# Ledger of designs, part 2: VHH binders against F-box protein At1g48060

Target 1, 365 residues: F-box protein At1g48060, of Arabidopsis thaliana (Mouse-ear cress) (q9lnf6)
Amino acid sequence: MKPQEEEEKNENMARKRSKSSSSLSIPLDIATDIFLRLPAKSVVRFSCVAKHWSSITTAPYFTNSFETRPNLLFFFKEADRFFVVTVPKPNRRPNESVSHTSSQILDSYQTPYPKHSCFTIKTESVHGLICFQRGTKPIVWNPTMRKFKPLRKPDKSWESLTVFLGYDPLERTHKVVAMPCDKASDECRILTLGSADQESWRTVKTNYKHHPSRGNRKNNYGPCRCINGVLYYLAEIDRHRLIGKFAFLGHSNVKNSLPMWVLEGEKKGEWSTYNFLPLSHYDRRLEFHFKLIGITNDGELIYVPNTVFKTFEVIYIDPIRKTFSLVKYEGVADKGFRQRNGLGEDKPLRGIQYSPNHVETLLSL

## First folded at step 17 (VHH; from U5 with S104D)

Design V1
Fold by OpenDDE, fold request of step 27:
Structure V1 (fold): chain B 365 residues (1-365), chain A 122 residues (1-122)
Amino acid sequence: as target 1 above (365 residues)
Amino acid sequence: QVQLVESGGGLVQAGGSLRLSCAASGFTFSDHAMAWFRRAPGKEREFVAAISWSGSYTWYTDSVKGRFTISRDHAKNTVSLQMNSLRPEDTAVYYCAADEWGQDDSKYYDYWGQGTRVTVSA
């Protein structure tokens, strides 16, 4: 029996056992449907109220079915607190070349921040999870569940490593991939999240010895993207930069163009390079105040403020359609936000990191 | 060796007060958030309160908000839980725990005390 069939059987058995508790006024299927339509925050709250509901919301069939729209998540540190904010991506307005809109935040919370932790984003949001790196140890974060899972060092002998987060659509599992980056190596370590052996790194060999890039602030710390179960990353082989199959928003120092690598087809794995117009094309003044942080799944460039004081605006640009959308998010960084969160009024929000295309997951780490 | 030693448990009447203390050793106290958990008879261990590594941030389970206060002393490597207006439902074994992350889920805590019993009589 294929592992998937056993899981389905176990899920079906779990579903059958839950039928016997006579006291549930709502059938399991109906409850499931209801929960799938609720915000993640609400689902989590309900899970805390009743064990029965928790059993539903923690079941693999539910967690795998729970889907949310991609949003923009960002976070920042203040002292020993970690602030997390989720704002909605605006709907596209294809008929409007320029739009100015306002939106409310979807969610905001704070959590404790470790004293010596560096929450530099190592990976983009991958099916609701974000991966960080602290030294030689990966950290997986579920923003929805507000949980952090430090992982063991992939290899004891590694002095420097880079970490990637991928998702296997066939197995429906997250995989953490680690590679040394201080020396050319053909070794890779893979840890599958949610597996019984979550503590074990599997060794995989690559075809070539290479130096994976760690990324830098200029590269939005995420020189990695998972597309249809394939990780694309930047690496150097024999001092030649091999652009792995990355849809890279290259910050080219070219003042007048934004080079982007686009995967044209899943089947052929062909990448095309496009030069898009810089933000200054739309408004020269904005170039000095906004920075590119990524691209939405539907192809809009995301620009955020260099400095966030009393307001928070995000610019979405469709480089193909040449549409410009400025969204002011209410309740972010304003007086009310600061008061509610015990933040000072006269200081910019510093060290904001952004995760575009963030979806919520109820996966337990 | 890492040690967390709880003290201060006992029998108290409803409405009374009790102060729990936990002495920590064998790890860098100032780098860890400290937390109190409790396990009532027949129930699972649950989060009660935690304090950040710096002590500037505290958070509580809803049922104890306004009644319990967590604090820490860096000089003594101790964490305390002042429990006021105690209720019979607060009866449990209380555990001190340390975590660098200060999370609410007990599964993330590597260091635990032996626990101290608190009994609140009606």
Scores: ipSAE 0.541, ipTM 0.801, lowest interface PAE 1.0, mean pLDDT 84
Fold by OpenDDE, fold request of step 27:
Structure V1 (fold): chain B 365 residues (1-365), chain A 122 residues (1-122)
Amino acid sequence: as target 1 above (365 residues)
Amino acid sequence: QVQLVESGGGLVQAGGSLRLSCAASGFTFSDHAMAWFRRAPGKEREFVAAISWSGSYTWYTDSVKGRFTISRDHAKNTVSLQMNSLRPEDTAVYYCAADEWGQDDSKYYDYWGQGTRVTVSA
């Protein structure tokens, strides 16, 4: 056997040995732990690089374990672009009654915005998902994954409906709840996200006929809230009874007080009413320029500008401690932001919608 | 049913004034920005003016700035366009439109009126 054949075999064995790049297969547990500690954006990027990473990041055990700090998410559209910005909630400064600080944005991106795709946030951010409504069709959005999922109309016969987004902590699933709102009805449709039958609406009957509130733009906190797997929403049962279980940050036109309903204790349905000081108490000038959009999980009222032009400031007020925090977010609406995104300097950002207490989820829609 | 009904159009001499009105029904007026668009003969529909849902912000196309004023009445569910110092180039069919966000591009508006004709003579 000629010496040349041995050299080729040795080169082929060396080439086969070199291709055994020991894919140092990071053990699954270690990989999981690493990914759980990464920013969502990084995890998503990794998932795009390798299928094996994707398999980890899309697994229910991982998605259920992935937790992020609640932040403020907002979005707006300009022309054919959909802008999404995430800003961090600053840490509380317990020793300061009044603070003015600056913060950087966490994330910003844009995506194409289709024609006639006008929709408003109808739900709060619920475990990282946001629900919109366009006409009679719900749209579920994962801001982290940058995915929109239009849902089928819950019922063909419904002319007007409202949608809520909840999370079932037992099943660890998101549920979209739809109800007619133009008539008193005891019908409810429920769609479970992530299920094999994601396109099917289950019919559930309530014990009473009622008119759920649709909410409006003035009530940016949404028409409902999911608390520990329970949806609280405002509804009219009869012409005379409005049953609202939701902490209504009531814009009472009452210039001098901010009524708030707070769910007390572990028992479902125990609400207390509090009257808090309006924004004008802290600074009279601000009341005309800021609007209330919601409350943080830790109990701070969130005020955002009525109009965003050159700067983006958010006011956080602890109504109990009577603390005031104005946070200027750098990198939003400013010259740099506008230049980076090809936006003009002569117009305000319009139609900004806000989602407080937004956490990131890697859930695939 | 959603309806936007424009009124107030007509013939006016250059330098004159008109007030257009649009009555809105079938949707939550207070949740929508309102806008006026116009289409001149042989031209595409163009943005004229808009007012935010709250009425706190108004914006205009450059050619009408200082001459036109958009306003809204929440009690009556109406939006108005006061047009002063009218010019022949303002001749167009004027359309009322509603949008939840207040866009400058007509392609994003879901609700439109039938339009009212404004003719400005030289």
Scores: ipSAE 0.000, ipTM 0.277, lowest interface PAE 13.5, mean pLDDT 81
Fold by OpenDDE, look of step 18:
Structure V1 (fold): chain B 365 residues (1-365), chain A 122 residues (1-122)
Amino acid sequence: as target 1 above (365 residues)
Amino acid sequence: QVQLVESGGGLVQAGGSLRLSCAASGFTFSDHAMAWFRRAPGKEREFVAAISWSGSYTWYTDSVKGRFTISRDHAKNTVSLQMNSLRPEDTAVYYCAADEWGQDDSKYYDYWGQGTRVTVSA
């Protein structure tokens, strides 16, 4: 029996055992279906109302089935407050080469800035989780659940390391991977999240010594991409040869083009390079005001403003179709937003971090 | 009051070395990444190097990799930039900056020094 079948059986058995006791006015299956259709925020609220609902929403079968659309998450710190905003990606308009639209935000909240946290280095959003790195200590964050989990150091001997976040689609688990970044090494440390057992780092050896790169923070989303359970990152062998492959976007001023590395096909490791038109092709003025932060799962380049004052606008460009979409998001950085959140009117929002392709997860950390 | 005070700039010949220092005060030094930026004549301010809050992680712009080294002293609340093998292209006003996010984009930095001038002669 394939491990997946045993898990389904165990989940089905767990479902059967929960049928017995509680006079729930709503059958468990119906309740489950209802919750799967609700916004994550609502599900979290319901889980706080009744224990039986919490049992549903915390169950692996539910958390694994709960899916949301990829959105743009961004966050920033103001004083001792941590602001988190989620905005939707607009639907593609295939028939329009240029579009200007307005959209509302999906969610916004503020929390106290976590003590002893540093958001200097972050991973991509991977199945709803983001990992931060403070020195040699990783911190996992669930934006939906508004929880931070500091992790133990992966290795006491490592003074400089880089942290990656991946998701194993077979095991349906998040994995944190740490590698030294000050020297070439054939070792990495892996921590599997959610394991009942004392989260311990395991050592995995590679067949070669390599030096992982942090990547370009200015033009790339992060140092690593997780694609179908595989971590792709930049690394050097003896600092002479690039090993591995990284899905990334860059800008070449010399070529006046935007190079993009794209993973092709089902075969892992096949990459194609594309040269796309830079933002200046659409409007020269925009290059001074916007920066590239990544690409959507749908293949659109995401440009965000360098400085956010009264408005928050995002540019989505399909480099293949050569479509341009400017989306103004209402309720961000505007007078109302600032007033509600006790922010000054005359100051730009600073230090905004972006996480494209963010999905919500109800996983408990 | 937040203060960042740079020192160590000057005139140096190509191939020479300089060490810049920045003294920080008025904020929690240990909670901030520290960075160096530079502005060459007629150019925009650009990222040079940064160091994480703990000092365990450093990163550099490509043009200075292998030549420049950033370090910090928590006891003194200072950040330093050792610049070796200087080139005429390194001529700029160098600025110290502090940011909790440790970003490469200068626009997000709230705290800046006044800068120290580095001139590299051919």
Scores: ipSAE 0.000, ipTM 0.277, lowest interface PAE 10.7, mean pLDDT 81

Design V1
Fold by ESMFold2, fold request of step 27:
Structure V1 (fold): chain B 365 residues (1-365), chain A 122 residues (1-122)
Amino acid sequence: as target 1 above (365 residues)
Amino acid sequence: QVQLVESGGGLVQAGGSLRLSCAASGFTFSDHAMAWFRRAPGKEREFVAAISWSGSYTWYTDSVKGRFTISRDHAKNTVSLQMNSLRPEDTAVYYCAADEWGQDDSKYYDYWGQGTRVTVSA
């Protein structure tokens, strides 16, 4: 076989005719289709084992087409290590209104965690990436590829900022948006990931001077969401108002309902509120042990335990279909997990952060 | 100024051992992960080993696991690479690098040494 010819054929995806070796006789277009359906761990493993397959799995066509189901990330710091666990979302349409099931985690790993860093201020997962900040330096994280990419500061004169992460489905690129948050401002900076060698921040002015909401270590929702190429975020003017569809998922102390503001339709100026059944409706004991952290892309409310000690359970509620699902995830927090990872067995896991709607991406940072 | 100075390279027969050392200055050593990379003739730099800022966690590229050991000494501000059972394929210029994250790709490291040459004869 001729690696140079295989690379040229992979660059020209139309009308490919593979040249097989004596030990591998699979056409490259068929192999590509098979690989697109594998879990990310399997794709990475095949890329490390065989050079023929690495040319398929590292090509831009493949990495742009690779898709996985949305999952929930669970992550925390312990000493100088950062632990990341991915758990699968249960099926959206169970045959029961109430279910209790068990599931295995999809992946877990640990990576070094820099001294004096904090992950409590982060974006939502957007097309497989998460962006957080260390002071005024944004840092992009690909949890699937286990890589962090620090970006240059948006503006050296800014003493504080809030970052947002979006995805342009037409360009198939991520956008990082930074705004100063210590004063009201009508300036922001936008950076397109992977757009050029220079990857530079451009200045954009907004219609209003405003004060974007800044997340904190206890803010599990984040202050924004990107939907179909539109970034929606909370801001402080005289009142909070965003253009387009907006899902503002708040907490309240009331026990009978959860307020949620939803802008219906594509029209501006139309709002509705919906009251969802409280968690105590489904089981009165759960309200004191679980907290709402977000909503799946399919419209399910996600509740996680306040404390993770020996078990990890997540509650998914579809407020429209009125379904309740409690999933116990095996392979995390238990004695085996703690022993394999050198974690103490006598204390709860601390500082846990969650990121719903995470898809796996092979994008190289 | 940040300086990373490697030493301990040289010529060794296959199966032999060498210990590389890297002296660090001009930055807070205890805040950084430390790493070794190498560049073989005609090749790009590749990751060899890294050690966390605390020294409690180490990781290695597969080809050196069980043969190489990275360590650090906070009192001397040094990081070391003990290389045992050397092979001709280990012939390279070895570079010390520092970064707060300790990632395994050279593009993420800000601080680099000048390198020390290791030659392993058949």
Scores: ipSAE 0.080, ipTM 0.555, lowest interface PAE 5.6, mean pLDDT 73
Fold by OpenDDE, look of step 17:
Structure V1 (fold): chain B 365 residues (1-365), chain A 122 residues (1-122)
Amino acid sequence: as target 1 above (365 residues)
Amino acid sequence: QVQLVESGGGLVQAGGSLRLSCAASGFTFSDHAMAWFRRAPGKEREFVAAISWSGSYTWYTDSVKGRFTISRDHAKNTVSLQMNSLRPEDTAVYYCAADEWGQDDSKYYDYWGQGTRVTVSA
């Protein structure tokens, strides 16, 4: 009676071998190369299809290598919904002093937004991440992954804080910097994202007591820029605005000139002042309807509308070449957009926040 | 103490309906999005449905769209899941969860119920 049991075991082993469907597994190197060339949205989708692909797209070597073109990100809150829109920067037309173009949006989505949260940008987009705050708790946001990560309060005693976001190019890590803004302090809290101890704030003492500026609604609150791993922000020291190691690449809207502070070269701390032509030089009517939000990586000033009704237009000005480009983005704030998103037809979109030079990252928060 | 208590699970035939309820306590209900997750046998926990803090916004996983409806009652601090046209593949333990953001990823949810079992027979 013994021989029949051996045959069944061999057939069951043979059946287990045959279901190795040669799923033509794309070699990992080839898959990696392919994924690096895909839009972030596509990569995320592929990651959901197979565990193997997910392992590639979540690997540090991949996330660090994944680069996208800088775009303009803007977002706004309506009630308990958070709307996020990505629009491309059009290519420069070097031979045209004045241009009018139309462009489609790249991406649009909505996500829930928690009660009592502030949607105002506190930081620039830094390597694909944006940091803002709810009360005294910093929040890290990955727009590509549509994920929010609330952080612990840096200090229980702090009643008011400003948050900055930096990137260390050597360590290839994001760092969140928190400072009190209601009083002069020489104390900072620093949290490194992606570290095993992501919940611990490191205390760093600064050389002098200072008040970091929170900014205002016109300046997207908390003006800060990370350049080559260094945070530049506006701060007050002893009632004097110090333009030094804590200088901010800033501008003042003067009626007849646009003064800009520009960091010269790679040398830390060398700033030059340039006077550019204001928006009114190109069209006087536009000055009242548009506001400056920043500069593109290629050196164009970005002007956005104060209020968005049925159309969304952005102005790009090269202050050196004195070129003017008006870009109309289709699919934003129009009837179709509003209907699809359950927004009222007659209400202007207000309180829109903008992140220029936004790149996509697949970083998991 | 934070508590989420699910109820309404049971055995139902394919094509039938169930209404799940979750009673919330120990936190500010009106400040949190509420969600339902489910875990089928041998599978990972997956997102089913969520509702914003105000109740004005709801979203669903694709497989339940048109069949399931999430709602909340602020007066009672409850969230409900009306499940219609149930299928055998809907068989799972259903969990109520609360989160300030209402994200699809379960890792962001701080508060969970113990779950209620839903069995859909062919």
Scores: ipSAE 0.359, ipTM 0.715, lowest interface PAE 1.8, mean pLDDT 84

## First folded at step 20 (VHH)

Design Y3 (from V1 with S30D Y108R)
Fold by ESMFold2, fold request of step 22:
Structure Y3 (fold): chain B 365 residues (1-365), chain A 122 residues (1-122)
Amino acid sequence: as target 1 above (365 residues)
Amino acid sequence: QVQLVESGGGLVQAGGSLRLSCAASGFTFDDHAMAWFRRAPGKEREFVAAISWSGSYTWYTDSVKGRFTISRDHAKNTVSLQMNSLRPEDTAVYYCAADEWGQDDSKRYDYWGQGTRVTVSA
């Protein structure tokens, strides 16, 4: 979806609506503060009311400053429709070791999506974006703005690759990193999203020939995390598994190079392992009904049900505070949700994917 | 019963303009993307333009970009195609179509009109 065509049509709608809203007069800095505290869908709706509100919400300074609390995305494909649901992370309850609560979903929608997309091969959510692959072609997704952006192939000679998504907090830009995954290589490709120059892949050398290692499933290349401008991922060198480390910080003007690449593992023990209590410690009956999908940025373990039929419950465990929280989310999976979205009532929702730590972003793709 | 009814076709001289209209009924208009396709004599049907359910996104085939404008009116349940700077190669039967997914692949569109003829003379 093109920002210029969207912006032009929003201006036309604002002219039509502003004819009836001539009595509205709010100082610009107050309007900006109000808009920064609203959900993304409200910001989009209100920007259609008046031109100066639209000028606030589309400006780079506003989109770079817009923040929401991290949430859990719940999404799946049914036939040729793509469904997205956002649920809130529960607030901490410092005086409870065990909590059972109920919460409403924050948002849900269905949207068209790129043809032949496989939403099971994806990055984690990184500052509001997710990246998928269609073969060797990366596709960036902004769930908040409901837009997909296909990128050029990183290298036409690569038959197989893994894509990672990172965020450089100094530049405040997203980086897409591609690595060959079927042979060891000391080259990768990096692309900076939203640069003023032509977006193009840059070649970067690594310290060692390696490739990303696969996770438990055949086509899942394992977890990765971007923490403060550093991408951490599982890798293999000489048939041994290691933790790869790829830093983005502070080197935007260095052509064809990035800061020193160092694999973390046998050569340098910069990682710790932690053992967490099993789910059965908190409730013996839950062991075979829930699966671990990840960790919140606050360090909470997230368990989701193996199947989602009539209800949707999520378990959050804080291993530091030793707390257990089960949240039943209302407004999803139930009869009302299924009827509103044209879904059948008699079968579990299929092919569900989760992205924890998702923040809303107004970034235009 | 779903119904898409095109109107506004006719004969025009090259360089002229024409506005096509499509009245929609029998489905939730506000939830569907709308599109125009065309079929030239002796040719296969091709994509011309589409507009998202909200009207916020439009897509055009390269040969009409900058000359044609698609729009929709949610109050009237209509989709329009403003065709400017018409050329003889724009001669075709123009079809209105509706699809929940908003794709440009004709195989994916659920609902079709009967078409309206546009002829552009040299």
Scores: ipSAE 0.000, ipTM 0.142, lowest interface PAE 13.3, mean pLDDT 72
Fold by OpenDDE, look of step 20:
Structure Y3 (fold): chain B 365 residues (1-365), chain A 122 residues (1-122)
Amino acid sequence: as target 1 above (365 residues)
Amino acid sequence: QVQLVESGGGLVQAGGSLRLSCAASGFTFDDHAMAWFRRAPGKEREFVAAISWSGSYTWYTDSVKGRFTISRDHAKNTVSLQMNSLRPEDTAVYYCAADEWGQDDSKRYDYWGQGTRVTVSA
């Protein structure tokens, strides 16, 4: 029986066993359906109230089925506090070339800032998780669960490394990929999250010696993106910039041979280069205050402010439709926000980091 | 002094079974991943199986999947390799190894045993 069939069988058995406990006023299927329709924050709260509910919300079948809309996540440090804010992406208005809308924040919280941590985002949010680095050690973060999981160093000999977070759609698991970045190497380390209390790094060989490009925080639309189980990242080979491709293959027989390909140049037809109009095309003033951070799943360019003072605005541009949307998010950086969070009224928020296309996950780290 | 002592090797017929054992001493066993490697005559050392420090994670080379099982005993500071359905191509010297990082790369393991010989006759 394939491990997936055993897991399904075990889940089905667990479902059958849970049916026999006469004391539950709400059938498991109904409860599950209800929870799947609730906001993540609510689900988390309910999970804290009853053990039975916690058992449902922590079950793999539930966590795998829990889906949320992609949102914009941003976070910043002030003193010893780490602030996290989630704002929704507004729906597209197809008939308007220029639109101004207002939206409220979805969620906001603060946590203690982990000491000696550098929260430089090197990867986009991947199925609700974000990966950071503290020196040579990866840190996986679940913003929804407000949990951080430090990982072991991928290789004891590596002095400089880059980590990427991906998702294997076949195995339905997150995987962390580590590569040295100080020298060209054909070796990667892969760690699978959630399979054990303590994960081990596996070695994977690539077809080419390369090293991931050091992302420039100022200019880089995330150095890595995971799409349908494939990691795309900028790499260098002999001073040439290339796009690396790393595919996750879920089946046990292929676990040891994850192919990594380096895509060379425009000619091999898989990559399209798009020339986008600069932000100055729409408003010259905006280029001084906004930076490009990425593309939404539906194809809009996301421009975010460098600093936030009294208002928080985000610009969405559809380069194909040539639409411009400015979204003002209420409750961010305003007087009320600052007061609630113990921030000074006249101090601009700096060092804001953004994670586009962020979904919520209830995965326990 | 760090010691890894393998035992359980021998001559077995094809289709037979062997259980290898490795006794570890001189280091913090519970903090180390344990692994088995093998070297066949005229070949390079290759990865066979590994187990994480906690025992919760195991992985195998493809050729031994379904036939070999790695386990560890924290109380005895031992790691074992149950080898079933042995084949002539499994003939090799089997080495026990320890590493803090739990990797499948032989170059990364800090401690090695002297090896135990397994011979599978056709």
Scores: ipSAE 0.000, ipTM 0.289, lowest interface PAE 12.7, mean pLDDT 81
Fold by ESMFold2, fold request of step 22:
Structure Y3 (fold): chain B 365 residues (1-365), chain A 122 residues (1-122)
Amino acid sequence: as target 1 above (365 residues)
Amino acid sequence: QVQLVESGGGLVQAGGSLRLSCAASGFTFDDHAMAWFRRAPGKEREFVAAISWSGSYTWYTDSVKGRFTISRDHAKNTVSLQMNSLRPEDTAVYYCAADEWGQDDSKRYDYWGQGTRVTVSA
């Protein structure tokens, strides 16, 4: 398989460099360029075997320059284990209206997680990070580096809150935003990751007293997106559901966020949606076996199987170009994967969560 | 008041076996991952083994895989480390640690024991 073959080649490369790197003169720019071209797993592996390489790959200039193309991340729990799989979104857009292909997964691993954690209460992936919520305690996850970072409670007096994750592209920093959700408030808390005061929540006032909408899905954060430094989320004022905007864009000075704007959305909290062709238009047999879980940054609809048993197939539909692509991902859900991970072969994988548009990041939590 | 108390350390010949035990109190044992770390003379503390809160998942540093076995007993609030095929390189002070996440980074563990000394002679 391509991932195992690439991993073997990268491992051999790392061993060779580690054994001889102290006596070889390699210009810093060349070494940095070599690491920037490698998959994140390979960079992490090379960093573990030599302090010289770790110094390069952990520096801010390297981690800020290292980004991969967006992937589809999926994860699930089995007992006290948390399984994570990263699958690539093929970069090529098919020139055909219908395409069937196979692809290898990029990575898979398992890790422990705390009892009573609920990974269905999460943010979307924002520049390689995902934020969960355990009660009123936010938890930041870097799936690439396989690390979780619990954060201090935003406010010890808040009994109920919603957490959002954003990214300020001018400062190149992630922001964690917490808002009370059990009552209207004009006060929120913001924490900047990766700073000297990363455990310090600061208070920001909004122009209106409001609260985030609860949503009626497993995603308790409700619909939200961070686009070019602006967080968009559902909010309520006087029983009307609106689109709230919270801008992170600002100069590095005293104030890093603009006041919130509220846009009127829909009557009675219903949203206008874009209408696109149902899955049955492309293949009637698939409509009963697949569900829509999101959209790629390129505007493609993502359908995943209702159940994941022996195979894992994902459908990508571009509703503008009218293209249909089914990708079968090898190396997951099959007998080999289940045996390597101690999973049963007799039942579907359960409780699968998906995060589209996930990029790999080397940010150290 | 959290307490982690290690026991079972001592002197043992190379190739021998030793079983460490750690008694836990003052926190919800069933909600925490448990781990063993060790510190050899002149070195920093390093990860040895960990076990998940339910006990169904264990993980080990490469140098001890196949030789050490971590286990836990939720009825007695104890975690144990069975160390087989001991080598002189295993000589260290062994520490019991607890954290909700069970990661292999010592800086992320909240609770620590005082340690028990293990010496492996040739």
Scores: ipSAE 0.013, ipTM 0.476, lowest interface PAE 7.7, mean pLDDT 73

